# VH-VL binders against Putative transcriptional regulatory protein rrnAC0199, part 8

Target 1, 159 residues: Putative transcriptional regulatory protein rrnAC0199, of Haloarcula marismortui (q5v5e2)
Amino acid sequence: MDERIDPDELLAAVGFDADESVLTRRQAEVLALREHDIRQSDIGELLGTSRANISSIERNARENVEKARQTVAFANTLTAPVCVDIEAGTDIYDIPPTVYAACDEAGVEVNYGSSNLLQLIDDAVDGAIQQDTVQVPLRIDVTNDGVVHVRGQSAERTE
Below, E stands for the ipSAE of ESMFold2; O stands for the ipSAE of OpenDDE; V2 stands for 0.75 times the mean of E and O plus 0.25 times the DockQ between their complexes.

## First folded at step 1 (VH-VL)

Design e08 (framework fv_imvotamab_arm2)
Fold by ESMFold2-Fast, scan of step 1:
Structure e08 (fold): chain C 159 residues (1-159), chain A 121 residues (1-121), chain B 112 residues (1-112)
Amino acid sequence: as target 1 above (159 residues)
Amino acid sequence: EVQLVQSGAEVKKPGESLKISCKGSGYSFTSYWIGWVRQMPGKGLEWMGIIYPGDSDTRYSPSFQGQVTISADKSITTAYLQWSSLKASDTAMYYCARHYLDRSGYEFDYWGQGTLVTVSS
Amino acid sequence: DIVMTQTPLSSPVTLGQPASISCRSSQSLVHSDGNTYLSWLQQRPGQPPRLLIYKISNRFSGVPDRFSGSGAGTDFTLKISRVEAEDVGVYYCMQATRFPLTFGGGTKVEIK
């Protein structure tokens, strides 16, 4: 390995601050080194620990990141000024008008044209659109600054 | 305000088990190593080992490997030093200290007040 | 293990006079990152150790200007320009460049 690879320099370059993060410093170091394609065994040597311990740290780090993403999504749901629910079976050509109407009522300027909005839905929820029809229930949230977030309803709710 | 608060003094007999504590506050507990240092009466400082509470990674001085166990409970921001069977030679002041060992910042920047352990028959 | 040797063992000084403590390591303390992780700790009677100087010459928060550190490689010095009553205690050098972390034997600063 290149002995010039320094975890402190990598974290400084991206502005990592453990007090602002759900990640511990060690978890951040491992993720940063992995992003630079350093193998777990080499990270173990660099950080003075076992490959097995590095593997465990990386797994825990990635779980923490996923939990943080879900927390942000929940917080956004509580504060979004516009929330629209789209039922399975909805014609995709009805979606942009529904979103735009809700945004107009709330005084929110939306940043997406109709084709861009439909592409966003397709990108956000795999398999959400088939044969010009919505396949799974969707929730569309629009922030005060016009940013659109899309979630699958069945993925967010269970019984 | 960074603080490390240690458990109170202990008086034990040889062969007894003991677990002393070091509670951190005022900082991200899981982001810094905590080290343990022994000071025998009238003697200097000896590094025993460290733990990274975020992942429980531990490293021991060769002189203390197998003689003590270092652990941490991040839910209550507390690190521990434990003996399964105390000896009279374990009589000492034990300090915990926050340690920034990743090649930046200060080394052993904040120290606990110490826990006096007396082992006598 | 890196052995840290301090001299003198004790340093009786008159109030207002300078004091100098030396620390020598058995191996270079230069880390691969270019830094030298040599620290000085002060332990006043009945108190825990306190960080005084880190990375050879940097004063920790709240440490008076009368304390200074210098050195390179294997030879290091802590200097107190004018000793005050509260400076009485034991001073330790330590290295954090390599595991296991090691301390010097200590130098006792006493008022004569």
Scores: ipSAE 0.000, ipTM 0.484, lowest interface PAE 11.2, mean pLDDT 84

Design f01 (framework fv_lutikizumab)
Fold by ESMFold2-Fast, scan of step 1:
Structure f01 (fold): chain C 159 residues (1-159), chain A 121 residues (1-121), chain B 107 residues (1-107)
Amino acid sequence: as target 1 above (159 residues)
Amino acid sequence: EVQLVESGGGVVQPGRSLRLSCSASGFTFSDYYMSWVRQAPGKGLEWVAYISYSGSSTYYPDSVKGRFTISRDNSKNTLFLQMDSLRPEDTGVYFCARDYYGEWRSYFDYWGQGTPVTVSS
Amino acid sequence: DIQMTQSPSSLSASVGDRVTITCRASQDISNYLTWYQQTPGKAPKLLIYAASNLETGVPSRFSGSGSGTDYTFTISSLQPEDIATYYCQQYDRLPYTFGQGTKLQIT
């Protein structure tokens, strides 16, 4: 185990502010420690609670992050200068060229390489990629700043 | 206490199918990515599949892609590996493993005892 | 795929000896490396993760070091129960790949 990991230092380094985040401070502490490969049982000892409670906190934290990603992706879809629709069944290696071409046409510089873009899709939409194939329809939006957002559902429907 | 118990191994002829199971206990199964790792007789370890928390995302190396299917039933705390079109080179001990960290970067903090699979020609 | 090469493939040493094995990755893996111990007929056991972090409950005689493409695993004072095959594994990118293993035997 890392001997001198301090969650306060980890959170301070990234400027975490619970008043501006969907995460509680405790949720942020757990996520930061997990990013440093600290096991749930060790986090429990460090934070004075059970491993089971840490597991629950981490699960809730990840669900909150995913929900926030989907919310931001939806909002950005309404204003994004670049929108690319990807059909289910698309080979994932066809996605970066399609996104890059759309960005070039719109004069937008993409902030992600192809491997990073594919990882972003997998992170943003649970079940989006299986065996190098897209499993659900995706909408990929790119902001004027080159920030990519991915969602697995139509912006026209909320119910 | 974390436990992973594999079952379903056996001797099968080439071209046949076999389904392995892994029963998990002692932790919240649905909070972890899970993997299968195999080991041919007298050889090293080879990772063969992972599956995400919900069972929606999976990945396979080229050696088994299109033939093996990993799945899970979170209500039963059970991981599965469906192996189709088995080949002699698929022979080995198959381990169920818990992915620590998850997503694109993960290592295996707990392993089952393994279940032997022999594909005889 | 990232290729992991272990050296040596086999090693004989005496109780109390310092034992070092190495693992080289075909590309930079940013310390996303583990070491496992496997006793014949048993499942692998995690010893070291993130290149240098000792798993809880693992004796302090085991250690890991390295960065980039070059990593080492050390047993500072070999004990009889350490007879096993040791494997490194990278988890920087998919597919996860293992070294071929180092078989350790006591003379």
Scores: ipSAE 0.000, ipTM 0.480, lowest interface PAE 17.1, mean pLDDT 84

## First folded at step 4 (VH-VL; framework fv_lutikizumab)

Design g1 (from c07 with light chain S30R A50K Q55E N92Y; at its last look DockQ between E and O 0.38; V2 from the best seeds 0.00; counts 0 for: pae E 5.3 > 2)
Fold by OpenDDE, look of step 4:
Structure g1 (fold): chain C 159 residues (1-159), chain A 121 residues (1-121), chain B 107 residues (1-107)
Amino acid sequence: as target 1 above (159 residues)
Amino acid sequence: EVQLVESGGGVVQPGRSLRLSCSASGFTFSKYAMSWVRQAPGKGLEWVAYISGSGGYTYYPDSVKGRFTISRDNSKNTLFLQMDSLRPEDTGVYFCARYHTSGRWTYFDYWGQGTPVTVSS
Amino acid sequence: DIQMTQSPSSLSASVGDRVTITCRASQSIRSWLTWYQQTPGKAPKLLIYKASSLESGVPSRFSGSGSGTDYTFTISSLQPEDIATYYCQQAYSFPYTFGQGTKLQIT
């Protein structure tokens, strides 16, 4: 383990503030170290705890991040002038034009090119895109300032 | 230093297949989307394929859709272009290009030197 | 598809001259425009992205401007090493499309 790794420095470098985060400082430390490919066992040693505890912390941290993301996505759905539902089986070629058209109608300028939009979808929802086809239902929201938010939808949501 | 090196070009007859490779080095390959761009002799640039960093999705123009397949092996830092049903109009130099992201914006920041493909009877 | 119309197709200028190339999109591409330089027998090189952002390491004599459908590429003082073909490219919508290119020569 590189003795030069300081969790406090890592968090400082990325501007972590526990008062402004859903993550505890310990959770943030663990995630920061994991992002640097430090093993859970090594993190445990570094922080003076067990691997099992680190594993638990990491899991909880990731869950909190996901909850936060979902919460933000929900809030955006409430206020976003553009809301586009993409059905499973949709051709990915149709996604950007659909989103752009909706944005144009709403008078919103979106700052995502086609590749960025599709990448965002792929990053936001694991397995959302395979080859040329959407695999799961998606909700795409665009805020007034042109920020795109993507989330998966359960097939049961008849919205 | 970022390097992209294309290979696999050659002379083929119409209807034949050819597979191009692009070897990437100097960066984390899997974090970058990649593209192929071609240039016919004495002509401009034409985008021919896009693949996400994970390889989860691909994109093609109508000119090559159904004939060309872009793929990647992230464990080998290699990009591929399978070209089937080749036509004379597919003749040109094929470039491998990295798609870099700066904020929300993406662009081709690094290009290989290209590999020549000639389709002729 | 978005068509990119680049002009002129070729131009000749003297060392030290100001050179301007234009690129017009068939529809708004919202600054998703990139300029590339290609010297003979070489790979294209990124110069400008996001219509006006200069790539790191690119000389300051290169610049880009524009919005909507109309964009301009400028060399403030042409240098001998600037002999190349220049291309604009939109990445707003698939398929990505390039201008026809502008071949720049020095008299």
Scores: ipSAE 0.029, ipTM 0.665, lowest interface PAE 4.8, mean pLDDT 90
Fold by ESMFold2, look of step 4:
Structure g1 (fold): chain C 159 residues (1-159), chain A 121 residues (1-121), chain B 107 residues (1-107)
Amino acid sequence: as target 1 above (159 residues)
Amino acid sequence: EVQLVESGGGVVQPGRSLRLSCSASGFTFSKYAMSWVRQAPGKGLEWVAYISGSGGYTYYPDSVKGRFTISRDNSKNTLFLQMDSLRPEDTGVYFCARYHTSGRWTYFDYWGQGTPVTVSS
Amino acid sequence: DIQMTQSPSSLSASVGDRVTITCRASQSIRSWLTWYQQTPGKAPKLLIYKASSLESGVPSRFSGSGSGTDYTFTISSLQPEDIATYYCQQAYSFPYTFGQGTKLQIT
């Protein structure tokens, strides 16, 4: 039996609800199919539309996902008891001690290992680390539950 | 199905070089940090290299720093270990291993089968 | 670098026995400790992460505990398929060092 992927079944399996999501149902369908490595032209045939329309839907869907991530990070920043600003040019090995010290002062237990914080920065902000040096100003926030969020800041708008 | 397949191991003389490859499939390779871990015959595990998902950050223990280079080609889902100036103590089976996603956990959720490397006169 | 010391280096026990392996770090690793199982001729397999969290699909007879520098791995009732070498690894800071391993055999 050849594998056939049904987007309605994919979305039902994860309990997708468009009313609770920044994604439209169509956007969720396209993303789900892309996660199964189905090319845009085949998604177009499957969903009864053009490849060009699928490309537009996918771009908008990924933009919405990214905006949602940033919104959550912003909201967490507003309530985070620990906020650490890191200047561009900082040696990356100075970052974990700075974060742990700030968290210890605030009575917050950090849920990340020392080297895992550096990995988090590299994953969260594209191009943030080169040759052991921070390339853009960073804001690191730690929630009461010890969850760490990292975002880059514009050099023109932050110090 | 997540799979990691190492290749490129063999028998080499001290001072020579060897390049290992690890072919990844069944997951979005660029999302995952990777490591090489080695095991000398009859001995324990030794962590030997780390590379971030983007490839922008690498780390090596002192035992291999300056001699080994980890790299990745995210367009081909392949991890590499370039091993220069090989020594007899580098002998062992070399595993590639995938870290769990970039959340707060740092552990290997999938390992390859290993590729043997022997460095001897 | 953080050194990890496992004890014992080897252990023999009978089916049904409770088995305990300890791992000591040379400095606090803030519970960032992982336990792996390696059966002969195979790659290691993850059992426990963050000292006490059981990986999905791992039998409930396996458990871990500890904090700071001292950690314990336990098999509550040893089974024949548990013959393996067990390793701890600290995952707190680079280099992510392993313990030397504990070889478990069944009498």
Scores: ipSAE 0.063, ipTM 0.593, lowest interface PAE 5.3, mean pLDDT 86
ESMFold2 (binder alone), look of step 4: mean pLDDT 91; pTM 0.904

Design g2 (from c07 with heavy chain T58K S102Y, light chain Q55E; at its last look DockQ between E and O 0.04; V2 from the best seeds 0.00; counts 0 for: pae E 7.8 > 2, placed apart)
Fold by OpenDDE, look of step 4:
Structure g2 (fold): chain C 159 residues (1-159), chain A 121 residues (1-121), chain B 107 residues (1-107)
Amino acid sequence: as target 1 above (159 residues)
Amino acid sequence: EVQLVESGGGVVQPGRSLRLSCSASGFTFSKYAMSWVRQAPGKGLEWVAYISGSGGYKYYPDSVKGRFTISRDNSKNTLFLQMDSLRPEDTGVYFCARYHTYGRWTYFDYWGQGTPVTVSS
Amino acid sequence: DIQMTQSPSSLSASVGDRVTITCRASQSISSWLTWYQQTPGKAPKLLIYAASSLESGVPSRFSGSGSGTDYTFTISSLQPEDIATYYCQQANSFPYTFGQGTKLQIT
């Protein structure tokens, strides 16, 4: 373990503010250290707690992040000028053109290239893309400032 | 420390197959997309394959599409490139590169030293 | 496909000189432009990403600028260790494409 690692410095560097975050400071510390590939056992040692506790903190932190992401995505759906539904079975190569066309129509400049858009989809929804095909229905929203938000849609949702 | 070590290169005849490996260490392998980039002797860099962190989607340029297959074993921190139907023009050093995302920006932040592939009669 | 035209293909300069390399994309790449350095027999090294962002640990004498289709890479004061081939690369869309490279030598 690199003794030079300081969680406080890590959080400061990324501008973490506990008052403005759904994460607790401890959760943020754990995620920051994990992002630097520090093992849970090492984090436990560093923070003076057990690996099990770190694991729990990490899990809760990630859950909170996901909840926050979904909440933001939902909110953006309400106000986003661009809203694109992608059906399961869609060829991934058709996604960027569809999104870009919608953005063009809405007069929105999207802040994502095609590769980054697809990466965003894969990151946002686990298992969303396999073998160049969308596996689950997706909702893609683009805000006025060109930020793309992706979420999975339930099968029962009326398109 | 991030390390990428390619292996599996060699000399093969046209039409033959070769499988390259890239062993990754020093980072959480599954969190990063990976790519193969090749360099013909005395020439520039050419991207040849991309795979997402999960391995869910893959991309190829037309020059290798249908012949090359990128894959990964995240449990072994290993990236692969299966090269079939090799051609002389596939000759070069093959690099594995880590695909990093910082904000909305993406780039190859770490590269291996490469493994040489020679396709000749 | 997006073509990246890099110029010049080769350049010779003296230590301390300002060196400029340009890269033009066949279409806008929205600053998804990366510069790499490759010394002979070595792996490429990331220098600049997002057209103008300096990678951590890279000397400040390296810089990048540009937008749309036109981008510039600059070494403010050339050092002996800068002998290398430099490449631009767009990551706007697949297939990812590189410039043909600029071989930099010191006179």
Scores: ipSAE 0.032, ipTM 0.659, lowest interface PAE 4.1, mean pLDDT 90
Fold by ESMFold2, look of step 4:
Structure g2 (fold): chain C 159 residues (1-159), chain A 121 residues (1-121), chain B 107 residues (1-107)
Amino acid sequence: as target 1 above (159 residues)
Amino acid sequence: EVQLVESGGGVVQPGRSLRLSCSASGFTFSKYAMSWVRQAPGKGLEWVAYISGSGGYKYYPDSVKGRFTISRDNSKNTLFLQMDSLRPEDTGVYFCARYHTYGRWTYFDYWGQGTPVTVSS
Amino acid sequence: DIQMTQSPSSLSASVGDRVTITCRASQSISSWLTWYQQTPGKAPKLLIYAASSLESGVPSRFSGSGSGTDYTFTISSLQPEDIATYYCQQANSFPYTFGQGTKLQIT
């Protein structure tokens, strides 16, 4: 028979748990429905609220997701013995020597070759490398066990 | 276009030393990480050393750590492997190999033809 | 260290046969897997990188697939010039390790 989109089923399929998320259940519902190309006005009808309210919920949900990403990145930086900042405009071939030098100074052995590091950056941040040049500022963290994490950075201009 | 030529192999007695060279041409040598890979007679491939493009970072498997030293002279486009305290188990053909540092994945895109090393009494 | 186990270690097949070689990693290597061909007396030659990407100039009868720990190399229609030993290699982390090799012969 005819099936309608059910946000409870969408959230169950991805294992959403509001008690373990920075998103409220309503925020998660809105994001899930938007991922299925449902218009904000139609989401409003489905959830029993106005399109304007849905627009506000979506904006706040996306802000919460971005803040959560930044919080995790910050926490990782606090515990990593090696942190390397790479500026936009950097020649990609200068990145591995910079990381290796920082790791050597900290007594950390990294388990990645030069190409591994460059590929890890490209995989972690879409569009980070173009024409042998870094396109956005990057932060590279290396743990005591040699595990490498990469994230992009944006200037925060609040306050 | 890319060319890697190994030399310096030979027959030596256990406990002795040997230095291998690999001459590189056809590319900007200092931009590429390099490795040595060996193959015992009738056996498989074993990676034995890594060196970054600048030469500032090196890595070795436990089987050779402390006995082998990889190095490079970027002004002469030459890769080296210093092999000390040689054992019969080090017998094999030694290849120099270039990493593909342009692009998304780590793999050896060019290999030399190898230089044989025999360690026997 | 990540151990790479190839299967089978040796095989014979007829011209035109489909040949499959598997490579298992002792832990996930996230498609950081490369296949090399080595003709007797020669250096290895790159065939496939990133588990499934065919190197330029390599015949299309060669292919690769897999993810995680399990990877497969296939020759769709075996040719006489394919007699060689085939190696998989992981580049997820140091030490970079090879499978023990698969010797392919043609009957």
Scores: ipSAE 0.018, ipTM 0.563, lowest interface PAE 7.8, mean pLDDT 85
ESMFold2 (binder alone), look of step 4: mean pLDDT 91; pTM 0.915

Design g3 (at its last look DockQ between E and O 0.09; V2 from the best seeds 0.00; counts 0 for: pae O 11.1 > 2, placed apart)
Fold by ESMFold2, look of step 4:
Structure g3 (fold): chain C 159 residues (1-159), chain A 119 residues (1-119), chain B 107 residues (1-107)
Amino acid sequence: as target 1 above (159 residues)
Amino acid sequence: EVQLVESGGGVVQPGRSLRLSCSASGFTFSKYAMSWVRQAPGKGLEWVAYISGSGGYTYYPDSVKGRFTISRDNSKNTLFLQMDSLRPEDTGVYFCARYRTWGTYFDYWGQGTPVTVSS
Amino acid sequence: DIQMTQSPSSLSASVGDRVTITCRASQSISSWLTWYQQTPGKAPKLLIYAASSLQSGVPSRFSGSGSGTDYTFTISSLQPEDIATYYCQQAYSFPYTFGQGTKLQIT
């Protein structure tokens, strides 16, 4: 797998199973080779197809990965035992103690440190944080295994 | 111009207390999180306390938790560090430092105040 | 706690030399890495934040790069005023730990 980046060896090393993945084996092969800087044209030659077909496979594979991430996040939110609402105007450094207190009350151990919670908020909601202050209302959900998900309550326009 | 001036350091015996102050000027103090960072003689930097701009959140590493208390008076533009149950390993220069607008890195530091804990 | 390991702990170089200092985190810190300069007897000064962003007023000979766990700091052409100790600091999670420092001397 380290020698010349054989896709079969790469997939075996991570235990890839097409029956348990949203990726087809071909999609997984293409992603694995691309991660190791193999050009699409070279992948096409290796797999017996055109560069254009490899480009399409890669695009579809990346879309499937993103949809899978969203599906897992959705499922985790449905079962979250801890839900915390944060009002606009809240000092951002009051958020971690509020989340930890809610988790303590529910008997849930959170997997995130304080700065990670703030980073997660900033990553999840555009413009959520300015000058130590939350700019939009937030919802924070914590799953039973301590995974934290953040969304804006009005900012996404997701309906 | 941003200025931070520490005071209150000195020489004390183990088990005693000191209260450090940091006077801030040249910026809207209440909008900025602050920290104390210390440096033992000839050694590196150690982060020792955090306080949010409003003062509503504080954090301490295990080395000082339960012994040190960071606080601020936003009406007087002053940051404090109450240091109780002092130990020889607390010896060093103590800096107050301002976080940039939001976050995680220090854009301004005071000149430091020395603390010596020896017996 | 995230441990930050700097190397080397000290080095000597001549004016005009290229100097490289590395900083390794015990886990990924997602480029939440800063570099500070401390001249003897003075407070630290911010040089680089977010791994690669140069603070305003800092000379362009200073640069930073890296991601994940491995970060580098470079002085492209060493000047006499660059004699200092250099520190990295992660700010990915509390406690915000520093590297042990790299003392730079000019020969």
Scores: ipSAE 0.006, ipTM 0.545, lowest interface PAE 9.3, mean pLDDT 85
Fold by OpenDDE, look of step 4:
Structure g3 (fold): chain C 159 residues (1-159), chain A 119 residues (1-119), chain B 107 residues (1-107)
Amino acid sequence: as target 1 above (159 residues)
Amino acid sequence: EVQLVESGGGVVQPGRSLRLSCSASGFTFSKYAMSWVRQAPGKGLEWVAYISGSGGYTYYPDSVKGRFTISRDNSKNTLFLQMDSLRPEDTGVYFCARYRTWGTYFDYWGQGTPVTVSS
Amino acid sequence: DIQMTQSPSSLSASVGDRVTITCRASQSISSWLTWYQQTPGKAPKLLIYAASSLQSGVPSRFSGSGSGTDYTFTISSLQPEDIATYYCQQAYSFPYTFGQGTKLQIT
């Protein structure tokens, strides 16, 4: 059965709300469809527009997502009760205990198991983990509601 | 369309090695973590290996740790499972599955490749 | 390791019936639970992720709920094509583990 991809269903499934998102509905639709590996040309056909338009929408959408990510990361730096710095060379198996300990100290409940935390790191920062070792300095922020955010830190060694 | 096609299954004697492959298409392979999940005849599903998108880290259950090695060649869109020191209990269908970070689920599965370990 | 206890192991119901399957984790898995459907001779198919999120293309008669350690999978109106074995899976932590499965038949 050709799993009919319905953009509306996709958005509903992930709880998209245009009023609460930096993305427009169209941007969200495009990203949702792209996430399901639908080609831009096919999306264009599906949504009744040109491939070029879909490409533009996708680009803008991704840009907005990145801006949002950066904004959130910034905010977390300011307000996150838990801020953990992970140095390059750290064994990845040491990361979860460190984060959890910090969360416990702060009274924050994290809704991420070890595997998910590590995956989040790997997904958030390209090349962050290689051979079970952290390759670049990381900042892990945990919000009051237990949301984990990961970003790479530029190794500015304070001389 | 996302496609996962496993290969390399067969019949082997205990103690032997086997290498499974999974050919991926229809998506950016390197952006997705991958896993192998196996199913013994008439039994349930058992996760056997996980590899991140970059291949930076891997995980195994104790049942296969030290014997199985998951790897990937992102340039070839191929996932591998090297199975060493095979045991009869390793018999089953081995599925390649794509892992999604959001929701932490396997959204696409191959049809599986059968592995039989018998004397 | 987190053990997933799925119940029942098997059930038989009639077309149109409401079917409920439960999955209990040995510890809280914080909604990192997935439900799969596997028809005989086929690969598992994703139905529900994150405990309650319906996968695109999956009929609305399928749903999931729960939190903490207890989760429920529901088919609101059983259809003939729903004959399958259903599995829950936690992705909270390695090693990922599955329930033992529920074999669903239609009387």
Scores: ipSAE 0.006, ipTM 0.560, lowest interface PAE 11.1, mean pLDDT 88
ESMFold2 (binder alone), look of step 4: mean pLDDT 93; pTM 0.942

